# Ledger of designs, part 326: VH-VL binders against q0aze0

Target 1, 268 residues: q0aze0
Amino acid sequence: MKIILVNNRFKENTEKKAQEIAGQLSALNVEVIIDNGLDEPYAGTVDFIMVLGGDGTMLRAARRYGQRAIPVLGVNMGTVGFLSNIEINELAEYLPLILREEYSLEARMMLEVAVFQQQSLLTRVFCLNELLLRSNSPRMLSFALEISGQKLEPYRGDGLIVSTTTGSTAYSLSAGGPIADPQLDAFIVTPVASHIINKRPLVVSPEREISLHLLEEREAIIGIDGQIKMDFGAENRVLIKRAPHPLLMVNLKAKPFFTSIDRSLQRQ

## First folded at step 14 (VH-VL)

Design BB32 (framework fv_ragifilimab)
Fold by ESMFold2-Fast, scan of step 14:
Structure BB32 (fold): chain C 268 residues (1-268), chain A 122 residues (1-122), chain B 113 residues (1-113)
Amino acid sequence: as target 1 above (268 residues)
Amino acid sequence: QVQLVQSGAEVKKPGASVKVSCKGSGYTFTGYYMYWVRQAPGQGLEWIGVINPDSGGTTYNQKFKDRATMTVDKSISTAYMELSRLRSDDTAVYYCARGHEYETYLDYFDLWGQGTLVTVSS
Amino acid sequence: DIVMTQSPDSLAVSLGERATINCKSSQSVLYDYDNKNYLTWYQQKPGQPPKLLIYWASYRQSGVPDRFSGSGSGTDFTLTISSLQAEDVAVYHCQQYYSTPLTFGQGTKLEIK
């Protein structure tokens, strides 16, 4: 058995814990590859991915490995989040089930994001939560939204979020988007704070293709899962569609999504 | 060994073109963005553009957009920057540099080529 | 374009003393979604390419001595060398990677006094 341990290179305690867990797994004849974000993703085949950290670490793991159809387990290191299934102090209890492959999998849709500069493909990225388009200045954006060839009336405002259902509790929520059951497959299209146009969030089929481009020369930024940032100008176009494979999340312990989000909202 | 190796010094006449090469080794060439930067003698650093070695997609500094062409040959892990219609003020050391994060477009440069001096006679 | 301005253009500091170099951006290079400052510092010695010292304003690159530190946020940044060594004689450049075109400061030449 070969396992990738994903951790955050900028959190000293997670690096030390990853080394400790790698040693424990190695003693059980499990081959371990550590991915702390410093190097490129491991190119070989693996049986399982264990993510040590918070939601941010899981988002990085999903971007790197999510399209390989490999089970991914989120192990929380004491940070609050929605993408982990067990706590680090529970790992020893659940490790025998992991090694015997006694767990269920929950499929989470991902986005495929392609950004073009003129007609050339600048970036192709997969993400679990969302793409955010926003103004990089006090000036409002004017942009075109096209859904499966249907051209909507121009959008005017600070930006737009195109989110998965998993991402409904991330930046989309902060922008007034709906809370979606992550077991549903859908795109959620949420306007960020608008000053003039009263635009509502849209929930659309995951079979749709979404296209965005600016109608006026403005300074804008595209952010992907809050981790990848790139400029977006009138010469750019972004195409968003459902990724070929969902992220396969390991479920060892029942996590009550609705009560978890309800408690989180009470504390905000 | 992770490194970027550039082609040797060039001497060109005004109006000519120059093509500088940059060969990457010791890493997955197509997984990191490649940047081009120049430095005129005694001057600061000036960004020319960036290329995605996997797709060939490019973003140019507007100052160089009409004269610079960045390309890659994935089969030999080599990036190229061609600058046409050379002027005397194009005399500079030209560097290729690699971004640090895998598949990250706007990034800091942790690996640099040794530089290629291009001299354009007046 | 984001304009990067360094100060001073040159400075001379005695061995063992503190050297400080400032860098100002014409607009904020702090990205509010990841809380990172997209600002880096490079060291360049004659005849050599620039060498990465500091990234994300305050993170030290592997292999860079502890005497080098970066600080600041938004538009005002500082590179500090706590105890100058002879090998630190170089030109230092700040750079933003917040937006294209990527831009560098004009450079600060550091010499031994």
Scores: ipSAE 0.777, ipTM 0.890, lowest interface PAE 1.3, mean pLDDT 90
Fold by OpenDDE, second read of step 15:
Structure BB32 (fold): chain C 268 residues (1-268), chain A 122 residues (1-122), chain B 113 residues (1-113)
Amino acid sequence: as target 1 above (268 residues)
Amino acid sequence: QVQLVQSGAEVKKPGASVKVSCKGSGYTFTGYYMYWVRQAPGQGLEWIGVINPDSGGTTYNQKFKDRATMTVDKSISTAYMELSRLRSDDTAVYYCARGHEYETYLDYFDLWGQGTLVTVSS
Amino acid sequence: DIVMTQSPDSLAVSLGERATINCKSSQSVLYDYDNKNYLTWYQQKPGQPPKLLIYWASYRQSGVPDRFSGSGSGTDFTLTISSLQAEDVAVYHCQQYYSTPLTFGQGTKLEIK
């Protein structure tokens, strides 16, 4: 068995723990690769990915490895989040199950985000949570939204979020988007401070394509999962589709989503 | 060994064009953005543009948009930067550089070519 | 465009002494969502290309000695060499990658006094 341990290079505690776990796994004749984000993603074949940290680390891992159809386990290290399945202190208990591959998988839809400069593809990214279009100034944006070729009325506001159902509990929620069942595949299109007060979030079929472009020459920012930042201007357009592959999240422990949401909301 | 190797020094007359090459090795060439930066003698660094080696997508500094052309040949892991209508103030060392992240072109550079001196003189 | 201004343009520091270089951006390069400063420092020795020194304002690149440190946030940043060594003689450049066009400071020449 070969396992990738994904941690955050900026969090020393995760690095130390990764080294410790790597040693333990090696003692069990498991080959271990540590990915702290400093290098390019490991290109070799692996059987399992273990993410040490919070939601942010999981998002990065999803972007780096999600297309490879490898089981991904989130191991929480003292942070509040929705993407971890077990706690670090539980790892020893569940390690035998991991090694025996006795776990269930949950497929989570990802986004395929393509950013164009005129007619040229500038970047293509797969992401687990969301794409954010936001003004880079105190001024409102004017932008066009198209869904499967249907042109909606121009949007005016601070921005727009296109999120997966997984991402519904992330930035989309803060912007007033609905909470979605992570077992459902759908796009959630949430306006950010829309000029039209009655502009409501849209729940869109994963079979559809979403296109965004600015209607005015203003400076905007594209954000992906809160970790990728890009400039966005009048010469750019974004195309969003369902990623061809879902993230395969490992379920070792039952985690009641809706109960967790209620608890989280009460803490805020 | 991970490295960028650039073409040799060039001497050009005003109005001419120059094409500098940059070959990547030791890493996945299409997995990183390639940047072009120049440095006039005794001056600071100036960003020219960026290209996605996989898609060919480019973003230029507005200052060079009409004169600079970036291209890639993926088959030989080589990036090219052509600058036309050369002027004396285009005399500089031109560098190719690799971005650290592959998800965004808004990045810092962790790998540099050795530089190519382009001299423009009558 | 974000204008990067370094200070001083040049400085001479005795061996073993502290060297301080400042970099100021015309607007903030702090991204509010990830709380990271999109600022990097390069070291350039004569006849060589720039070498990555510091990224995200305060993180050392692998292989960079501990005597180098980056600090600051928003618009004001500082590169510090705690104890200057002979091999540290170089031009140092700051760069923002918060938005295009990517821009650099004018450079700071560091010499031994």
Scores: ipSAE 0.687, ipTM 0.891, lowest interface PAE 1.1, mean pLDDT 94

Design BB33 (framework fv_ragifilimab)
Fold by ESMFold2-Fast, scan of step 14:
Structure BB33 (fold): chain C 268 residues (1-268), chain A 122 residues (1-122), chain B 113 residues (1-113)
Amino acid sequence: as target 1 above (268 residues)
Amino acid sequence: QVQLVQSGAEVKKPGASVKVSCKGSGYTFTGYYMYWVRQAPGQGLEWIGVINPDSGGTTYNQKFKDRATMTVDKSISTAYMELSRLRSDDTAVYYCARGHEYETYLDYFDLWGQGTLVTVSS
Amino acid sequence: DIVMTQSPDSLAVSLGERATINCKSSQSVLYDYDNKNYLTWYQQKPGQPPKLLIYWASYRYSGVPDRFSGSGSGTDFTLTISSLQAEDVAVYHCQQYYSTPLTFGQGTKLEIK
């Protein structure tokens, strides 16, 4: 058995804990690769991925390894979050179940995002939560949205979010999007401060292809999962579709999604 | 082990073109963005452009867009930067550099080639 | 384009003393969604390519001595060398990677007094 331990390179305690856990796993004849974010993703074959950290670390792990169809377990390091399944102080209790492969898997859809400069592909990334298009200046954007070749009337406003159902509780929620059951597969298309009356969030089939381009020269940016930033100008186009593989999340204990989100909203 | 090795110094006449090569070794060549940067004698660093070695996709500094062409040959892990219609003020050391982030071209550079001096003189 | 301006152009500091180099961007390089500053510092010795020193404004690259530190946010950034050593004589460059074109400051030459 070979396991990748993913941690946050900027948190000293997390890196130390990863090395401690790697030692414990090695004593059990498990090969361990530590991914602290400094190098390219490990290219070899692995059986399991353990993510030590909060939701941000899980989002990074999903982009790096989510397309390999390998079980991914989120282990929380003290921050509240939606993407971890167990706490670090519970790991010893659950480790035998992990090694015996006694757990269930929950599939979470991901986006494939391709950003072009003219006809050339600049960037292709995968993400678990969302793509955000927004203006990088006080001037509003004018942009075209196409869904499976269907050209909608032009959008005018500050931007647009294309989200997975997992991402429905992230930035899409702040922009007025619906809360979606993360077990459903769908794209959620949420306008950001639209100047056109009746531009509503759309919930569309995950088999749709979504494209975006600017209709006039403006400074805009593309954000992925709140962690990756790219320029977006009139010469750029972005294509969004369902990623080939879902993220396979390990479930060792019950997740109370609806009660957790309801409680979070009540505190606001 | 991990390194970028550039082609040797060039002397060119005004109006000519120069093509500089940059060979990567010891890492997955297609896994990182490749950047081109130049430095005139005694001056600061100036960004020329970036190429995705996997797709061949490029974006350029507007200042160089009409004269610079970046390409890659994946079979030999080599990137190229060609600059045409050379002038004396193109005299500079030209560097290739590797981005650190896998997922974006808005990046900083953790590995640099040794540099290629291009002298443009009549 | 984002214009990067360093100060001073040159600096002479005695061995063991603190050296401070400043970098200003013409607009913010702080991305408000990830709360990161897209700013890096390089060290360049004569006849050599630049060497990565600090990234994300304040994170030291692997192998960089802890006497080097970066600070600042938005438009104003500082590189500090807490106790200058002879090997630190170099030109220091700041760079923004918030947007293309990627831009550098003019460089600050650090010399022993």
Scores: ipSAE 0.811, ipTM 0.897, lowest interface PAE 0.9, mean pLDDT 90
Fold by OpenDDE, second read of step 15:
Structure BB33 (fold): chain C 268 residues (1-268), chain A 122 residues (1-122), chain B 113 residues (1-113)
Amino acid sequence: as target 1 above (268 residues)
Amino acid sequence: QVQLVQSGAEVKKPGASVKVSCKGSGYTFTGYYMYWVRQAPGQGLEWIGVINPDSGGTTYNQKFKDRATMTVDKSISTAYMELSRLRSDDTAVYYCARGHEYETYLDYFDLWGQGTLVTVSS
Amino acid sequence: DIVMTQSPDSLAVSLGERATINCKSSQSVLYDYDNKNYLTWYQQKPGQPPKLLIYWASYRYSGVPDRFSGSGSGTDFTLTISSLQAEDVAVYHCQQYYSTPLTFGQGTKLEIK
């Protein structure tokens, strides 16, 4: 068996823990690759991905490895989040199940985000949570939203979020988007401080395509999962589709989503 | 072993064009954005543009948009920067540089070519 | 465009003493979405290309000695060398990658006093 340990280079505690776990796994004749994000993604074949840290680390792991159809386990290291399945202190207990491949998988839809400069593709990214378009100034944006070729009325506001159902509890929630069942595949299109008071979030079929572009010469920013930042101007277009492959999240322990959300909301 | 190797020094007359090459090795060439930066003698660094080596997508500094052309030949892991209508103030060392982070063209540079001196004089 | 201004343009520091270089951006390079400062420092020796020193304002690149440190947030940043060594003689550049065009400071020449 070959396992990638994904941790956060900016979190020293996760580095130490990754080394410790790597040693333990090696003692069990498991080949281990450590990915702290400093280097490019490991290109070789692997059987399992273990993410050490919080939601941010999981998002990065999803972008780096999600298209490879590898089971991904989130191991929480004392942070608050929604994407981890077990705690670090539980790892020893569940390790035998991992090694025997006795676990269930939950498929989570990802976004395929393509950013264009005129007709040229600047970047293509698969992401687990959301794409954010927002103004890079105190001024509102004017932008066009198209869904499967249907042109909506121009949007005016601070920006727009296109998220997965997984991302519904992330930035979309802060912007007033609905909480979605992570077992549902759908786009959530949430306006950010729209000039039109009654502009409501849209729940869109994963079979549809979403496109965005600015209608005026303004400086904007594209954000992906809160970790990728790009400039977005009048010459740019963004196309959003369902990724061809979902992230395969490992379920070792039952985690009640709705009760967790309810608890989280009460704390805010 | 991970490195960028640029073409040799150039001497050009005003109005001419120059094309500088940059060959990457030791890493996945198409996996990182390639940047071009120049430095006039005794001056600071100036960003020219960026290209996605995989897709060929480019973004230019507006200052150079009408004169600079970035291209890539993926088959030989080589990036090119051509600057036309050269002027004396284009005299500088031109660098190619690799972006450190995956997936973004707003980046810092962890790998640099050795530089190519371009001298423009009558 | 974001204008990067370094200070001083040049400085001389005795061996073993602390060197401080400042970099100011005309607007904030702190991204509120990820709470990161899009600021980097480079070291450039004569006849050589710049070398990455500090990224995200305060993180040392691999191989960079502990005596180098970056600090600051928003618009004001500082590169500090706690104990100057002979090999530290170079020009230092700050760069923002918050938005295009990517821009650099004018550079600071560090010499031994």
Scores: ipSAE 0.505, ipTM 0.829, lowest interface PAE 1.2, mean pLDDT 92

Design BB34 (framework fv_ragifilimab)
Fold by ESMFold2-Fast, scan of step 14:
Structure BB34 (fold): chain C 268 residues (1-268), chain A 122 residues (1-122), chain B 113 residues (1-113)
Amino acid sequence: as target 1 above (268 residues)
Amino acid sequence: QVQLVQSGAEVKKPGASVKVSCKGSGYTFTGYYMYWVRQAPGQGLEWIGVINPDSGGTTYNQKFKDRATMTVDKSISTAYMELSRLRSDDTAVYYCARGHEYETYLDYFDLWGQGTLVTVSS
Amino acid sequence: DIVMTQSPDSLAVSLGERATINCKSSQSVLYDYDNKNYLTWYQQKPGQPPKLLIYWASWRESGVPDRFSGSGSGTDFTLTISSLQAEDVAVYHCQQYYSTPLTFGQGTKLEIK
């Protein structure tokens, strides 16, 4: 058995904890690869991915490994979040189940984001939560939104979010989007509106293709999962569609989504 | 050994073109964005552009867009930057540099080539 | 374009003493969604390419001695060398990677008194 331990090098003590866990797994004849973000993703085959950290670390792991159809377990290191399944102090209890492959998997859809510079592909990124298009200046954006070839009326505002259902509780929620059951597959299209624009969020089939481009030259940015930032101008176009593979999240114990989000909303 | 190795020094006349190469080794060449930066003698660093080595997609500093061309040859893990219609003020050391994070557009640079001195004189 | 301005242009500091270099951006390089400053510091010795020291304004690159530290947010940034060593004689450059075109400060030359 070969396991990747993903940790966040910027979180206190996570590297030391990753080394400790790697030692424990090696003693059980498990081969361990540590991914702390300093190097490229491990290119070989692996059986399991263990993410040590909060939601941000899980988002990075999903971008790097989510398309490989490998079980991914979120292990919380003390940061409250939605993407972890167990706490670090519970790992020893659940480790035998992990090694025996005695767990269930939840499939979480991902986005495939392709950004073009004129006619050339500048980047292709997978993400678990969302793509955010927003103005990088006080000036309002004017942009075109197409859904499966259907051209909508031009948008005028501060931006737009295209989110998975998993991402419904991230930036989309802050912009007025709906809370979606992460067991559903759908895109949520949420406007980041100035006071002059009154647009509603759209919930569309995950089989749709979404295209965005600016109608006027403005300073705009594309943000992906709050971690990748790119400039976006009138010569750029972005195409968003369902990623080929969902992220396979390990479920070792029930985590009640609706009561968790309800409690979080009251305490924010 | 992770490194970027650039082509040797060039001497060109005004109006000519120069093409600098940058060969990556010890890492997955197509997995990191490649940046081009120049430094005139005694001056600061100036960004020319960035290329995705996997797709060939480019973004140029507007100052260089009409004269600079960035390309890659994936079969030999080599990036190229060609600058045309050279002027004496193009005399500089030209660097290639690799972004730090895998598949990250617009990043900080943790790996630099040794530099290629291009001298433009009549 | 974001203009990066360093101060001073040159600085002489005695061995073992603290060196401080400042960098100011013409607009904020703090991204409000990830709360990170897109600012980096490089060290450049004569005849060599720049070497990464600090990224995200305050995070030290692997292998860089702990006497180097970065601080600041938004538009005002500082590189500090707590106890100058002989090998620290170099030109130091700040850079923003918040927006294209990527831009650098003019450089600060650090010398021993």
Scores: ipSAE 0.745, ipTM 0.873, lowest interface PAE 1.3, mean pLDDT 90

Design BB35 (framework fv_ragifilimab)
Fold by ESMFold2-Fast, scan of step 14:
Structure BB35 (fold): chain C 268 residues (1-268), chain A 122 residues (1-122), chain B 113 residues (1-113)
Amino acid sequence: as target 1 above (268 residues)
Amino acid sequence: QVQLVQSGAEVKKPGASVKVSCKGSGYTFTGYYMYWVRQAPGQGLEWIGVINPDSGGTTYNQKFKDRATMTVDKSISTAYMELSRLRSDDTAVYYCARGHEYETYLDYFDLWGQGTLVTVSS
Amino acid sequence: DIVMTQSPDSLAVSLGERATINCKSSQSVLYDYDNKNYLTWYQQKPGQPPKLLIYWASYRESGVPDRFSGSGSGTDFTLTISSLQAEDVAVYHCQQFYSTPLTFGQGTKLEIK
């Protein structure tokens, strides 16, 4: 068995723990590759990906490896989040099940985001949570949203979020979007501080294509999963569609999504 | 080893074009954005543009967009920057540089070519 | 365009003493979503390309000595060398990668006093 351990290079404890776990796995004749984000993703075949860290580390792992149909397990290391399944102090208990492949998988849809400069493709990335378009100045944006060729009336406001159902509890929630069952496949389109009263969040089929462009030159930014950032001007266009493959998340331990989010909201 | 190797020094007359090459090795060439930067004698660094080596998509500094052309040849892991209608104030060392993070559009540079001196004189 | 201004243009510091170089951006390079400053420092010795020292304003690149540190946020940034050594004689450049066009400061030449 070959396992990738993904950790956060900027947290000393995660790097030390990754080395410790790699030693334990090697003693059990498991080949380990450590991905701390310094190098490109491992290109060889692997059987399992173990993510050591919080939700941010899982988002990076999903972007790097999510399209390869490899089981991915989130192991929490102190920060409460929604994308981990077990705690680090539970790993020894569950390791035998991992090695025997005795776990279930939950498929989570991902977005494919393509950004163009006129007709030239600047970037194409996959993400688990969302694409955010926002103003980078006190001036609000004027922008066009098109869904599968259907042109909506112009938007005016601070921005827009196009989210997966997994991302419904991330930035979309803060902008007033709905809480969605992460087992459903759908795009959630949530306006950010819209000045048009009838602009409501939309829930859209994942088979649709969504495009965005500015109607006038403004200082704008697009952000992807809170980790990739780029400036966005009137010469740019973004196209969003469902990624070819879902992220396969490992379920070793029942995690009560609805009660967890409900408690999180009550404690704000 | 991970490195960027650029073509040799060039001497050009005003009005000519120059094409500088930058060969990447030791990493997945199409996985990192390539940037072009120049430095005139005794002056600071000036950004020319960025290219996605996988798609060929480009973003240029407005100052250079009418004269600069960035391209890639994926089969030989080489990026090119051509600057046309050269003027004496284009005399500079031209650098290619690689972004740090895999598949990240706007990035800082952890790997630089050795530089190519382009001299424009009559 | 974001304009980067360094100060001073040049400075001379005695060996073992502290050197400080400042960099100001004409607008904030702090991204609220990820809470990172899109600001980088490079060291350039004569005849060589720039070398990465500090990224995201305060993170030291691997292999860079502990005497180098970066600080600041938003529009005001500082590169500090706590105890100058002979090999630190170079030109130092700050750069923003918050938006295109990517821009650099004019450079600060560091010399031994």
Scores: ipSAE 0.799, ipTM 0.896, lowest interface PAE 1.0, mean pLDDT 91
Fold by OpenDDE, second read of step 15:
Structure BB35 (fold): chain C 268 residues (1-268), chain A 122 residues (1-122), chain B 113 residues (1-113)
Amino acid sequence: as target 1 above (268 residues)
Amino acid sequence: QVQLVQSGAEVKKPGASVKVSCKGSGYTFTGYYMYWVRQAPGQGLEWIGVINPDSGGTTYNQKFKDRATMTVDKSISTAYMELSRLRSDDTAVYYCARGHEYETYLDYFDLWGQGTLVTVSS
Amino acid sequence: DIVMTQSPDSLAVSLGERATINCKSSQSVLYDYDNKNYLTWYQQKPGQPPKLLIYWASYRESGVPDRFSGSGSGTDFTLTISSLQAEDVAVYHCQQFYSTPLTFGQGTKLEIK
C-alpha cells in the first residue's frame, strides 16, 4: 500500500505529525509520500491520501489530487472545520480499517472553473468549495450571469460566489447563502452585497453551466477556494461547470453533518 | 495575448548541444507546468519532460534523462530545454506546451509554442 | 509504458461525410473509481502546433465545433467528425495521461477525398 500524507508546510505541528505518522506507517510496511505543498504533486500511483490539518489543507489536496480518483481522508488536528472525518487522536484506532480498505466513500462534487481571455484559456482549475468574483476596488461591479445560456438581469454588487454544496458552509455561508446537504450535487450562486436587495441565492442543477463576465471596464479578482487569486477584467470570461471528477472522501466515522453545523455555528 | 514564443530554428552537428527557449506571456508563468514535446518529420509526438516554473522541479522521460536539461528563468518568464550529444534522429520540431493550472496537475496541453526546428546533420 | 496505436494511418473522406479515427491503448486508461478515461485528442494542421480538441475521451475543448465527438472506454477510443469540413484537414493525435511517461499515438492524417 502507498499513502500520501498531505500537510501544510506553514503549520509546524502538521509537519511534525506527518513525520511521526510516516514512521508508523513505514513500520507497517506502507510506502509513504509526504506532500507539504513545497514540491509538485506526487506523480506516481497511490492507494490512499491522508490530509493532516484543517479545511484549507483539504482544499489544496482536492485541487492537487482530486482528479485522480484516490480516496481522501481528512484528519483534523484540533481546528474547526467541515472536511475532516476523524481526529488525529483517533487515527491509531482507524488505521487497521484504512489498511484493509474497510471504509465507505462519499463522492463530493467539484467545480471545473475555466477563465478565458477572448478565446484563450488563462486557467482551468478544479476546486472543492467555490469560485469568487469580487471587485478589486471600493466600487461595485456590473457583471452578467448566464445559466445554461439563459441571461439573467445584470448584477451590480461587490461580487458573486459560485459554490458546491460542500462549499455552502464556507464563504457562501458568510455571504448569506443557504446551508446545503453535502449529499446533494448542486451549484449555489450567492450574491455578495448586491445592490439589488431582492437578489437571492440560487440553487442550480449540476447539469447546467454558469458563465460570468464584466459589463464594464473595471478591475476584479477571481478567487478559488480562497487560495488561488487572479486578476479579472472586461476581456475575461469565466465558465463554471461540474467537474468530471468528484472528490472521493473517506468515511470511517459517522459524522452527522447537521449536528456538526449546529456545533460549529454556536462557536461563532 | 496568451502565448508561448519559442526561439528560432537551429542547425547542429552530431555531438553538439542545442538550447531552445520558450517565453510565456499573457498568463502567470509560474502557475502552470511547462512541458516539452518533440515531433520528428512525419512522425508522432514524443514527450520529453515537464518542469515546474516556480520550484524548478523536473520530471523527464527516461529516454532523455541523461541528455535533456530543462530550466527556467522566472524573471523573464522563459523556459529552456537543452539537449546534448545530438544525433541525426534528434532532428525534429521541438514544442513547449503549457499544462493546466499547477495545482490540478493534468498532463494535457491547452497552449503550445510555435515550435522550433532542430536539424542535426553532418 | 502505455503504447498508443491509431488507425488508420491516413484516410480520405468526402466533404460532408463522416470521418472516424480509432485509438487503442496497450492497457486501460480508465480509472476504476470515477469511470473516467485519461485520453485526449489533438488536431494539428499543416505547419502548426497541435491544438487541444478532446479531453477525458469525450469532453470537447472550448471552441471546438459540435461535429467533433470522442467516444470509447478502457483501451478503445474513437474520434468522430460527423460532417467533414474543409478546415478539418489535419493530423489527429491521441494521447494518454493516465501514467508517465506520457505517450501519443503515431497520428492519423485526414484528407479530403
Scores: ipSAE 0.015, ipTM 0.469, lowest interface PAE 8.8, mean pLDDT 90

